# Designs tried in a protein design chat: VH-VL binders against q86iv5. Part 30

Target 1, 237 residues: q86iv5
Amino acid sequence: LDSCSICVDFVGNSLNDLLNIILNSGVIGTCGDLCSAVPGGQIVDTVCDLLCDYVGVDEFIKLISDVDPDPIYICEKISVCKTNDNAAASLDLVQINPQNGTVGGTFTLSIAYTVTNTIATGQLAFNIIDPTGNAFGDAVLLVQQSPEQYTQQFQFQATPSEQESFPNGLYTVQALVCEGSCGSPHPNTYTLANGTTTFTISGADSSSMSGAGSFSGSSQSTQTGAASGSGSGFALF
Key: E = the ipSAE of ESMFold2; O = the ipSAE of ESMFold2 at other seeds; V2 = 0.75 times the mean of E and O plus 0.25 times the DockQ between their complexes.

## First folded at step 9 (VH-VL; framework fv_ciduvectamig_arm2)

Design k2 (at its last look DockQ between E and O 0.80; V2 from the best seeds 0.00; counts 0 for: pae O 3.1 > 2)
Fold by ESMFold2, look of step 9:
Structure k2 (fold): chain C 237 residues (1-237), chain A 122 residues (1-122), chain B 110 residues (1-110)
Amino acid sequence: as target 1 above (237 residues)
Amino acid sequence: QVQLQQSGPRLVRPSQTLSLTCAISGDSVSSTSAAWSWIRQSPSRGLEWLGRTYYRSKWYNDYAESVKSRITVNPDTSRNQFTLQLNSVTPEDTALYYCAREGYKYGAFDIWGQGTLVTVSS
Amino acid sequence: QSALTQPASVSGSPGQSITISCTGTSSDVGYYKYVSWYQQHPDKAPKVLLYYVDKRPSGVSSRFSGSKSGNTASLTISGLQAEDQADYHCSSYTRSSTFVFGGGTKLTVL
């Protein structure tokens, strides 16, 4: 993988831990002091040291401690990820299957998009909004996405949990293609295309009528076109 | 040499507020290299961390989930001290209360106060 | 309830090595390296022996060493001496920005 993807993946997975470490440790004098405390093993430590040493420990801590930190934005600010204010794309297809399913069922979201001017660092993202307005989603990082046609699939199982009960009703799927982090107010960020679709969940919801144990909702993604990137959990926009 | 000196009442009635003070000498409550905690100890439950206050460009607090609805830890920069307030106490709050410093880079409690045995009873 | 599990007691003879375990979860002992150990003699405040898993403050004997594997941290006391008879507590910083303690271990020197 390229340095931009590695940076965004590291920051996305480690941002909360970096904040915890910075606040708990007080004054941090070297990148080694900071990075050795980050969980995730030797590879994570090495990436942390490389990025931190690249900008210097004081600037790295400042960027992590910013009021509204964002992995893509942080990696752009340290010049590991590039921006393109002229990026362009369109959404060709946003399709969910099945259109009518049940609690516990598996749904596949298919997105096709065409890049018409290179996306330097951006996202393909989606939200799923339940009938009560609660949302969950995911995103895939797009790095130097050349002009071409692409497809992406995501799967999730509608398993009730404390975070999402999957009530019966109409669900709305929103998909976005962005330069920069989708929904971000930061500079060099653009929504390039958007699309929606819907689906329904119906049938008996046994989890709402019984003392069932803890459940969780999750999503999975695959890519079938030429694209490079890494995902982070639950994108809301 | 850093020292912590505790003060406060030794007997508190149920439903009242337990208030303890920890005076700091040899260090500053606003030190960016330290954090200031309250920890209690009882024979049945051992050591229990309650909460902390610390300064990192601004003031922060963290509290144990078991007491977070009832606890406040406040710094007092003018007196160089910090306080514990624990509301709505019950006999289960009877314990030996310590204040402690979390030293820079330690992430550990390197300086402890002398302890204050607080009894909650009617 | 994220209390750490320690044996209630351990015993050893002078000159032996003993090890005290401290078992937590992937959200505390298994998450960061912020694990610390405290020695407490009767009627005294705890005294830090180790921090950051295996680091010793100045003035702490090199007979005390620490390690961590997965969700379990260990304190090892080599060359056991009579003055080592005390209570030993482990502590961990958690991923939720709190601290948790073990139940404590009474070490008896035979």
Scores: ipSAE 0.422, ipTM 0.741, lowest interface PAE 2.7, mean pLDDT 87
Fold by ESMFold2 at other seeds, look of step 9:
Formats: sequence, structure tokens, C-alpha cells
Structure k2 (fold): chain C 237 residues (1-237), chain A 122 residues (1-122), chain B 110 residues (1-110)
Amino acid sequence: as target 1 above (237 residues)
Amino acid sequence: QVQLQQSGPRLVRPSQTLSLTCAISGDSVSSTSAAWSWIRQSPSRGLEWLGRTYYRSKWYNDYAESVKSRITVNPDTSRNQFTLQLNSVTPEDTALYYCAREGYKYGAFDIWGQGTLVTVSS
Amino acid sequence: QSALTQPASVSGSPGQSITISCTGTSSDVGYYKYVSWYQQHPDKAPKVLLYYVDKRPSGVSSRFSGSKSGNTASLTISGLQAEDQADYHCSSYTRSSTFVFGGGTKLTVL
């Protein structure tokens, strides 16, 4: 799609490898020296070269090495993603269904929000906190999201795993709409709206422990055409 | 003109700590363009990379999984050297031990020490 | 056991070409392009022949070339000479910031 989304996706997927290559190589003289080592094939190498050449290899290494691992912030500093310090939005609904479910059951998180001033580069993010304090979540990248009403759905199955056992009890859902990365201390980052809801899990499922949560999101508009957004990894804030 | 000179005992008893030193001339152990490794060679295992130390704004270490619970590699900037310590040795640790420089521009071990044959026996 | 698989021995006559394979996994040879090759004569330390799959340090003959496909790297020696008789080792930088070596290959020049 657009340069900002491509940059955020590249940095999000390649940051650990870039750091590992930089540490192993020490002094890197060209973007080609750095980028040809990044796994992922010719397309990834080409995107890496374009971004690196845009700011120069020394500045690119500095941004990767000295910055908190925040793909949105890195892409803003490269000037491929725009910022809007006047971005504004509100959360209209944070709803989880069912409110009372079981281990192994499927839950749908619905978030409705209204953008009142364009979100240039930001996130719709959520975090789910289990009764013991363990958290998991996801985020969707928002690029040039115009003033409109939107609805986003996420689904997950409460399948126990080594990372999350889904104990019985009360779960808290936190949702945020942000300019920039939600929870980030970096400049040009703002929490525009936040909301919470809860749900309860009771009972046990006989399913194996090897399951993992899976999230999928969609963006909907009630007044104009739907804006598109792609999910990027998990965000804990 | 970079050279690596190894020193240390050649006989170590089981359960003791193997300690070797690698002195560097023509380069600095704190060079940001290098890393400093220990590699051993035995008939049963061939060449085996053990671990490294290197400076990139701070000191880093990386260790092979096979020895990470027993190994320490330390720099000594005042003497321009680095050391290997391998705890709780067994006869399986008998090997020819090399120190080596990784020239990070090359991504390979471009300078090697002379080797130290270490025997672990009771 | 070595982390990378090499043939135990290969042989060739002067003037011929031979190829030595080095097979690893998607976490080492198949991950980064940091694959290197070393020549070791008896009672000598290894000497680097190739790095970054196919780059030669200064002073290494162009008869030595390298390639990689998937999880397998290859060293090719063309125009074999008697002094090429040695042990050859491959190594790979891993996604875990470590190095692994192959078991070594003894090249005999007949």
C-alpha cells in the first residue's frame, strides 16, 4: 500500500535482526552491507535499502540502535510516516461478548471509535489482563485515518497455553486509540481515548494446552467508506 | 599487524576451572570493529565455538548453548587481553583451545592464536 | 556432534574442481548470509578462505568460490593444487548471535 505502512511493517518484522547484524558487524559502511544480511528475500532487502539510503547508513543505524523498539516512532523519524499533534478521537464502545464464557470459548471484542481530527500514524490497541495479572493483547496500525466513525472487531479463543492458562475469574479489557504508538514516551505520541470493560471465565475445557490466541481485526465506518488498517504484532501498554 | 598470544596451564583436573589468557598486540580488546572469541578443537567434536566478548558502547558476551552454564569470557582493557574460564571441567573438555579475532567487517575469524592443548585428566 | 554437516573426506586430482557441502538449518546457514570457510593445514591454526558466503579476503586465490542455497553452503576449489590438501571447515552465524562449525572435511589431492 503506502510508504508508511511498508516502513512500519518492515521495522516491526526486522528490528531484532537489524540489531543482531549491527552488533555482529560493528562498523557498517554502506546500506548494502547492512540490508543484504536481513533475511526475508529481495523485497525485504529492497525496502531496507530504500529506507536506509533515504536517511543515510549512519543515521539509520543510530535510529535502530538508540531508539526504544517502536516501529512507528522510527518511521516518523525517517519521515516516511507523518505526525499530527492535533489528532483527536473518542471511544464510543468497548464491548466483549460473551461477558460470561468458558475456557476454550471464543470471545469477540468490539471497539467503536470516532475520529474528530485525522490520526496521521497511530494505533487502535487493546490489552486483556487475566485474574492473576498476566496480560496479552494486539494493536492495529492506523494511517491517515480521516474524521469518521469506525468499528473494529477482534476474536480470540481462550485456549490454554504455557503463556496464558485462562484461569477462572474476572478479566479486564483496556482499549486505547492513539496518535503514535500507544504507551510510548516518544514525542508526537498521544493517548486520544481510552476505555475498559470486563468479562468472566468459568469452567474448564478438555482441549490441549498447545493452543495460542489468534486475533483478526476489521475496520468499519458508519458514515463513509471503511478505512483500512493492518494489525502489527502485540502491544502491551 | 594484529597478533594473538595465548598462555595458561595445559593440565587441569576434573571439576576444576580451566583458565586461559589471550594477549592482543596491534589491536585493542575494546575495538568497536572486532569481537574476541574462544574456539576449541577435538577429534570428537571438531571445531567448536565457545563464546566471545566485544565492546559496542558497552561490553557484550555471547556463549554457545553447550557451555553457557559453565563459561565466562572477560576482557581486560588494562592488559589488552581477554580470558576464558570454563568451570567444572571433565575429560570431554580436553581439546586444543584457540583464541580468535572476529573482524566484524568480514564476519569471520580472521586472526587466530597459536593454540593451547589442554588436557583434563585425573 | 558438530552443528553443521560436512562430508568427512573428498578427493581430487590436480587441475580438477571439487565442491564441499555444509548443511545446517533455517536458524543458521539458512538464516543470515554470515557463512565462512576455513582452511587448516596440519598443526596450524585455521585460515579464513571465504566470508559472507562468497567474499574472499585479500591474498586468497580466486580458485576458491562459495555459494549458498537454502540451508546448504558450498565451497568450490577449482584447479586443484597439491598445497590445497588440508582440512576445510565451514561456520555460520546464527539467529541467536552465536557461531556454529561443521565437522570438517579432509581434502586429499591425488
Scores: ipSAE 0.343, ipTM 0.671, lowest interface PAE 3.1, mean pLDDT 86
ESMFold2 (binder alone), look of step 9: mean pLDDT 93; pTM 0.953

Design k3 (at its last look DockQ between E and O 0.94; V2 from the best seeds 0.00; counts 0 for: pae E 6.3 > 2)
Fold by ESMFold2 at other seeds, look of step 9:
Structure k3 (fold): chain C 237 residues (1-237), chain A 121 residues (1-121), chain B 110 residues (1-110)
Amino acid sequence: as target 1 above (237 residues)
Amino acid sequence: QVQLQQSGPRLVRPSQTLSLTCAISGDSVSSTSAAWSWIRQSPSRGLEWLGRTYYRSKWYNDYAESVKSRITVNPDTSRNQFTLQLNSVTPEDTALYYCAREGKYGAFDIWGQGTLVTVSS
Amino acid sequence: QSALTQPASVSGSPGQSITISCTGTSSDVGYYKYVSWYQQHPDKAPKVLLYYVTNRPSGVSSRFSGSKSGNTASLTISGLQAEDQADYHCSSYTRSSTFVFGGGTKLTVL
């Protein structure tokens, strides 16, 4: 993993804790005062110290406290993640299989995109909108994605839960490729491409059952370029 | 030396609002190195943190889930004090109420003298 | 019922060492290091003995020490004295930006 990915992962996992520590501790004079209180062990403390020392404790606290929770933006302001205001990409494929499925069935979402100008730090994000307007989805981090064609696949099982009952009807899939966090109002953030598709579920039982779905992804490239990322749960944009 | 002095009624009727005041001397309610809490003590529940107010570039409040719908903690910078308001009280709210300063690392390092509040008809 | 579990009582003889446990969850005692201990004599407000698991305020005897492992924090009192007879409370800051207290432990010096 590169320093940008490490930063985004750390901030994403620790932002609420950092804010709670800052607000509760009163005066924090050193990065050690702040970072030693972050749960997660020596590795997390070390990453915290490195990032905090890089900009200084006062600036680090300001960035954590002033921004809406946006790990990519914070890591750009720290200068560990790069930006590219001229990033460009297109969506080649947004496809879900099967197009017509059932409750409890497994669906595979395939997204292919072509980068035409490097995505410095951005996201591939998607939402699935059910017939009642309820949405669920995910996003993965894109770091230094050179011009090339990329493919990601995601799977989920349509198992009813308190969060999503999977009712009968038409589902809409929305996908975005972005420089910066998709949907963010922060500077250096752009929606580079947008795509949609649909699928249907028939035979669903309207009564809810527990069992939220999970997501997984993979990446392929035809030249030297690293795609790194992890799911962060639901991504609504 | 920092001191906290409590005042307010000792008897409150059910369904009314319990209101207590904590006056601060030797420190400021707007200190960025402190937070200001209300804690109560009863035989059935022991010590119970209720909520706090504090200033960190703006005013914040945190409240215990058990009372969140009924509680308000407010600073008063002009009088250098903070208040507890607990709405719709019942006999279960009968307790010894403390105000406290939260210092470094979440320690309650200064406590008021305590006010025994009885909720009964 | 308190959020943190302490033994209801502990006893020891003068000169002995005793330990009081405080057990919570991964969302409180097991989460941050913001664990504190308070001594309370009858009809008095609590007085902080330890904070940040191990730190003693100025004026608190070095006979009082603290530790934490997993979801359990411990207060150890060495060289028990008659004046140590009191109630002892633990507290923890939580992941949800609240505080929780233990039910208290009555220490009896025999």
Scores: ipSAE 0.209, ipTM 0.635, lowest interface PAE 4.6, mean pLDDT 86
Fold by ESMFold2, look of step 9:
Structure k3 (fold): chain C 237 residues (1-237), chain A 121 residues (1-121), chain B 110 residues (1-110)
Amino acid sequence: as target 1 above (237 residues)
Amino acid sequence: QVQLQQSGPRLVRPSQTLSLTCAISGDSVSSTSAAWSWIRQSPSRGLEWLGRTYYRSKWYNDYAESVKSRITVNPDTSRNQFTLQLNSVTPEDTALYYCAREGKYGAFDIWGQGTLVTVSS
Amino acid sequence: QSALTQPASVSGSPGQSITISCTGTSSDVGYYKYVSWYQQHPDKAPKVLLYYVTNRPSGVSSRFSGSKSGNTASLTISGLQAEDQADYHCSSYTRSSTFVFGGGTKLTVL
């Protein structure tokens, strides 16, 4: 696992905590003052200290406190993640199966893409927009994705939850391949390719599918290719 | 060294606004190493943090959920003080009110003298 | 009705050690290390005894010590003295950028 992926993972998991610590700690003079309070144990403290010491505590705090903080952007400004303003890719396939399913069913989103100029640090992301306009999605971190063809599958079950009820109707799938964080206004960020598909859910919602217990929807990702990054995120564009 | 001096009315009618002031000496309300809180104490709920104001490149406020819809904490840099406003008070707001400085690591290291506020008609 | 749970009272004889617990959740005591303890004598404002779980301000006796495990913080007073008779409060900073207090513990020195 490379330094860029370690940085994005650390910042992504600790960004909210870092902001809270910065606001509560008064004057922070050392990386130790900042990093000792980050939850997650000694390994997290060590990664925090290494990244903070690499750029200097004042610059690290400035980047974390940016008005629109973004883990990929922060790691690029630290120079742990590379950028490529000439990154290029295309979407070869955006397909969801089944195109007509039911509540509680399993849907598989298949995305094939071709990188034609290296993606230095970016994302493969998707959103699913339900008939009422609510959205959910996921993303996979792409680090130093060389020119090749790649495939990625995302699988989710349409199990009603407080986050998504899966109403009957037309769903829109949006897929993006990006340099930088998809949808971000930050420098060195580009949407390289996009695609759309749709599917429907029909039939009546069943109250007995999970009994009186909790309902939840979730997604899983499967990626094939020369290399893939670790991570995920909810992507609303 | 650092001292907090409270002022404000001790008797407030139901549905009125409770207003208290905390004057700071030996420190600045705009200090980037401190935050300025209001905390109340009652026999039924013990100590209850209400909210704070602090300066970190700009002014921030945080409020307890229990009072968030009714509370405002404001700094006054010209008088070096901060204020509590609590709207629409009820008898359940009867308490001993403290202002406090939040120092390093979130410790309330300096407290005002306390103001007993009674809400009754 | 306090957000953090403390025993309502605890007692001990002079010279003994006592421990006061403070139990919260994974969103407060179990989340950050911003846990503090306060001593309050009758008719006085609270005074900080410990902060950051274990740190003692200048002038606080080494008889006061603190620890934290999971969602529970503990204050230990060793060599109990009559002047230790007071109310003791714990506090925690939360993941939601707020503070919560325990209900307080009345320590009686027998």
Scores: ipSAE 0.075, ipTM 0.591, lowest interface PAE 6.3, mean pLDDT 86
ESMFold2 (binder alone), look of step 9: mean pLDDT 94; pTM 0.960

Design k4 (at its last look DockQ between E and O 0.78; V2 from the best seeds 0.00; counts 0 for: pae O 4.9 > 2)
Fold by ESMFold2 at other seeds, look of step 9:
Structure k4 (fold): chain C 237 residues (1-237), chain A 120 residues (1-120), chain B 110 residues (1-110)
Amino acid sequence: as target 1 above (237 residues)
Amino acid sequence: QVQLQQSGPRLVRPSQTLSLTCAISGDSVSSTSAAWSWIRQSPSRGLEWLGRTYYRSKWYNDYAESVKSRITVNPDTSRNQFTLQLNSVTPEDTALYYCAREGYGAFDIWGQGTLVTVSS
Amino acid sequence: QSALTQPASVSGSPGQSITISCTGTSSDVGYYKYVSWYQQHPDKAPKVLLYYVTNRPSGVSSRFSGSKSGNTASLTISGLQAEDQADYHCSSYTRSSTFVFGGGTKLTVL
C-alpha cells in the first residue's frame, strides 16, 4: 500500500474520533497528545503520528476540523495524496445483471471507464436508489490511475436488513468517476463522468432479518504493467 | 488563578425553571482550551454531569440524555460567565449544583456549589 | 443510576495500599483514555486527583496512581493516611461527547 491509500484509510476510519477528541481536549500541544487518544492500537497511533508530524499538529487539527471534512481532501492538503485539476475520464459502461431479479438474488454491477488524463486521487463510486428513495452504495479509491481502460465489478445480494429492505419495484443505479471525493465541494474535486442504469426486483418478500450483503470488487487495466488501486468505501452523491 | 463563583436562587417551585449563573475569573468563557460544565450531586444519584458549553471555532453544546429536553447552558461573553436553565423542575431535581471548568478531559476547577431545593 | 460501577465502600489501615475500581463499557471507560478521579471531603467540592487515566496534577501526592485495563479503571492509594478518608469518584468521557460518573466510593481509614 502507498502513503496516499494509507492516509485516506486512516482518516476515513478515524475522522469522527479525531473530531471528538479535538473538541473535548481543548488545547492539544503535540501530535502525541492527539494521536495517543485515538482508539485502534499501535498501528493506528503510528500512522496518526506520522501524518500529524508531517504537517504539524496545528495544521492537522485545522484540516480535521473543517466544516465538511473529507478524507481524500485532507490527505491532499497534507500533500500525501496528489491532485490533478486536468484529470479526465469517460464512463464507457454501467450495466447491472440481472435487469430483473428477486429479493435474495445476486446482482453484478459492471462499470467500464477510460482514463484520458491521469486521475491522481479520486473515486469510482455508485449509488443504488430503491423505489422509496433510500440509497446505498460503495466507492473505491483511485490512486495515480494512468490513461487506460479499466473495468470494475461489484456484487451484492439483495438480502433485507434494517438499512435496506429491498422492496419490489424499480431501482436506479448512479455511477460516477471523480478526481477527489465524489460529491465533495472541496477544491481540486471534479466529477469526470457519470452514468445510470436501472433494474427491478419483483416476486416473494423475505421475512428474514438477515444482514445486508457486502460489496467486493476488482479493477483491471487493458495494458500490461498498469498500476491500479482498489478498496471499499461508502459514498452517497 | 482561575475561580468560579456561583449565584442563583436556592428554592424553586415545581414546574418552574431553575436558573443558575457561574462567573469566571482568571480565564475566559470563550477560551479554546476549556469547556464549561454543570454537574449536580444528590444522595440518590451521586454526581451527574448535565451539560456544557464551549467555543472552538463556534459555540457548541452537549447535554446529558436524561435532561436534554429541559436543559440549556449559555455563555455570556460580555460578563464572562455561563448559565444553567433547567425547565419544568420536579423534586427529583433537588441537588447540590456545581459549575466546573473542563480541561484535558477532566473537571479541574469547581464552583462552591449551590444547594437547590425544589418543593411546594 | 450511575453509568460506572464503583464499590460502595473500601477500608484500610494507615500505611496500607488500597485500590478502588471503576467499571464501565466499551463506549466509555473502554474507548477513550479520558478517565479521571476525584476526591471529595465532607462539605467540599470534588478535587481532581488523576486525569487521562494516570496523570497527576501539580500538588497531588505521588501516593495516588491510576491504571486502566479493558473497561475497568483503578485508583490506587499507597501509604494510606488519615486525611485520605473521603469519597472518591471516577468519571469517563464517552463516544457520544458526554461525561458519566461512577456512584462513588467511601474510603474509611481504620
Scores: ipSAE 0.140, ipTM 0.602, lowest interface PAE 4.9, mean pLDDT 86
Fold by ESMFold2, look of step 9:
Structure k4 (fold): chain C 237 residues (1-237), chain A 120 residues (1-120), chain B 110 residues (1-110)
Amino acid sequence: as target 1 above (237 residues)
Amino acid sequence: QVQLQQSGPRLVRPSQTLSLTCAISGDSVSSTSAAWSWIRQSPSRGLEWLGRTYYRSKWYNDYAESVKSRITVNPDTSRNQFTLQLNSVTPEDTALYYCAREGYGAFDIWGQGTLVTVSS
Amino acid sequence: QSALTQPASVSGSPGQSITISCTGTSSDVGYYKYVSWYQQHPDKAPKVLLYYVTNRPSGVSSRFSGSKSGNTASLTISGLQAEDQADYHCSSYTRSSTFVFGGGTKLTVL
């Protein structure tokens, strides 16, 4: 694994904890003082120490404590992720199957894109907007994506939850390919391509969905019954 | 030597606002290395953290979920104090109230305590 | 926020060692290392004994030590003395930027 991917993954998973530690502790004199408090085990502590020591504890705290912190942007500012202001890509396919499904069903989103100028550090991201306007989504980090054609699949199960009820109706899928974090106002950030598709959910009889049904089932997708994402650098459009 | 001195009424009627003040000596309420908390103690619930205020480039507040809708903790930099306001009190808010300085994730300096009774 | 579980009482004879447990969840004791312990004598404010699980402030006897494993923190008092008779409280900083306390433990020196 490359340093950029390790940095973005660490910051994305630890940003709230880092902020919480910084605010609670006040004066932090060393990277060890900060990083040993981060939960996630010795590997997480080691990655934190390496990144923090690379720029120094004061600069690291400054970057984390920014008003609108962004994992990709932070890793670019600490110089472990590169930028390309001339990155270019096109979006060849945004397809969801099935196009007509039911509550509790599994949906597969397939995205194909072509890079025409290297994406240095960016995202392939999507939002799914339900009939009431609520959205959920996910993103994949793109590091040094050379000019080629790429394909990515995402899966989710339409299992109702407190965050997303999966009402009957028309759903809109929005997909983006970006240099930098999609939707971010930060410098060196560009939307390179976008696309949309739709699908429908037709609810089954609500009596058949009640009782001891398989609410404890699991999905292989990164999103199941999802609300708007909070653990990624993904932004809702 | 840091000291915290509490003041405020000891009897409050139901539905009123409980207001307490904590005066700081030997430190500043705007210290970037400290936070300033209110904690209460009762025989049935023991110690219960209520909320805090602190300065880290700007002012922050954190509140316990159980009182979040009713509590305000405010700094007063001109008097070097911080205050507790707890709205709409009930007899269940009867407790011994402490102010405390937080340092290094712990409450290292405590006020003397104020026993507040909420009763008709 | 969640209350932490402590035994209601513990007793020991002078010279013995005793341990007081403090059990929380993965969202508090099991999350950060910000666990602290307080001694409280009757009619007195609490006094910090330990912070960051194991650290003693200046003026706290080395007879007090702490540890944490999983969701449980422990305070150990070695060489028990009559003056150790008091209430003992644990506290944890939570992943939600709040603090929670245990219910307290009354230590009786026999």
Scores: ipSAE 0.295, ipTM 0.668, lowest interface PAE 3.7, mean pLDDT 86
ESMFold2 (binder alone), look of step 9: mean pLDDT 93; pTM 0.955

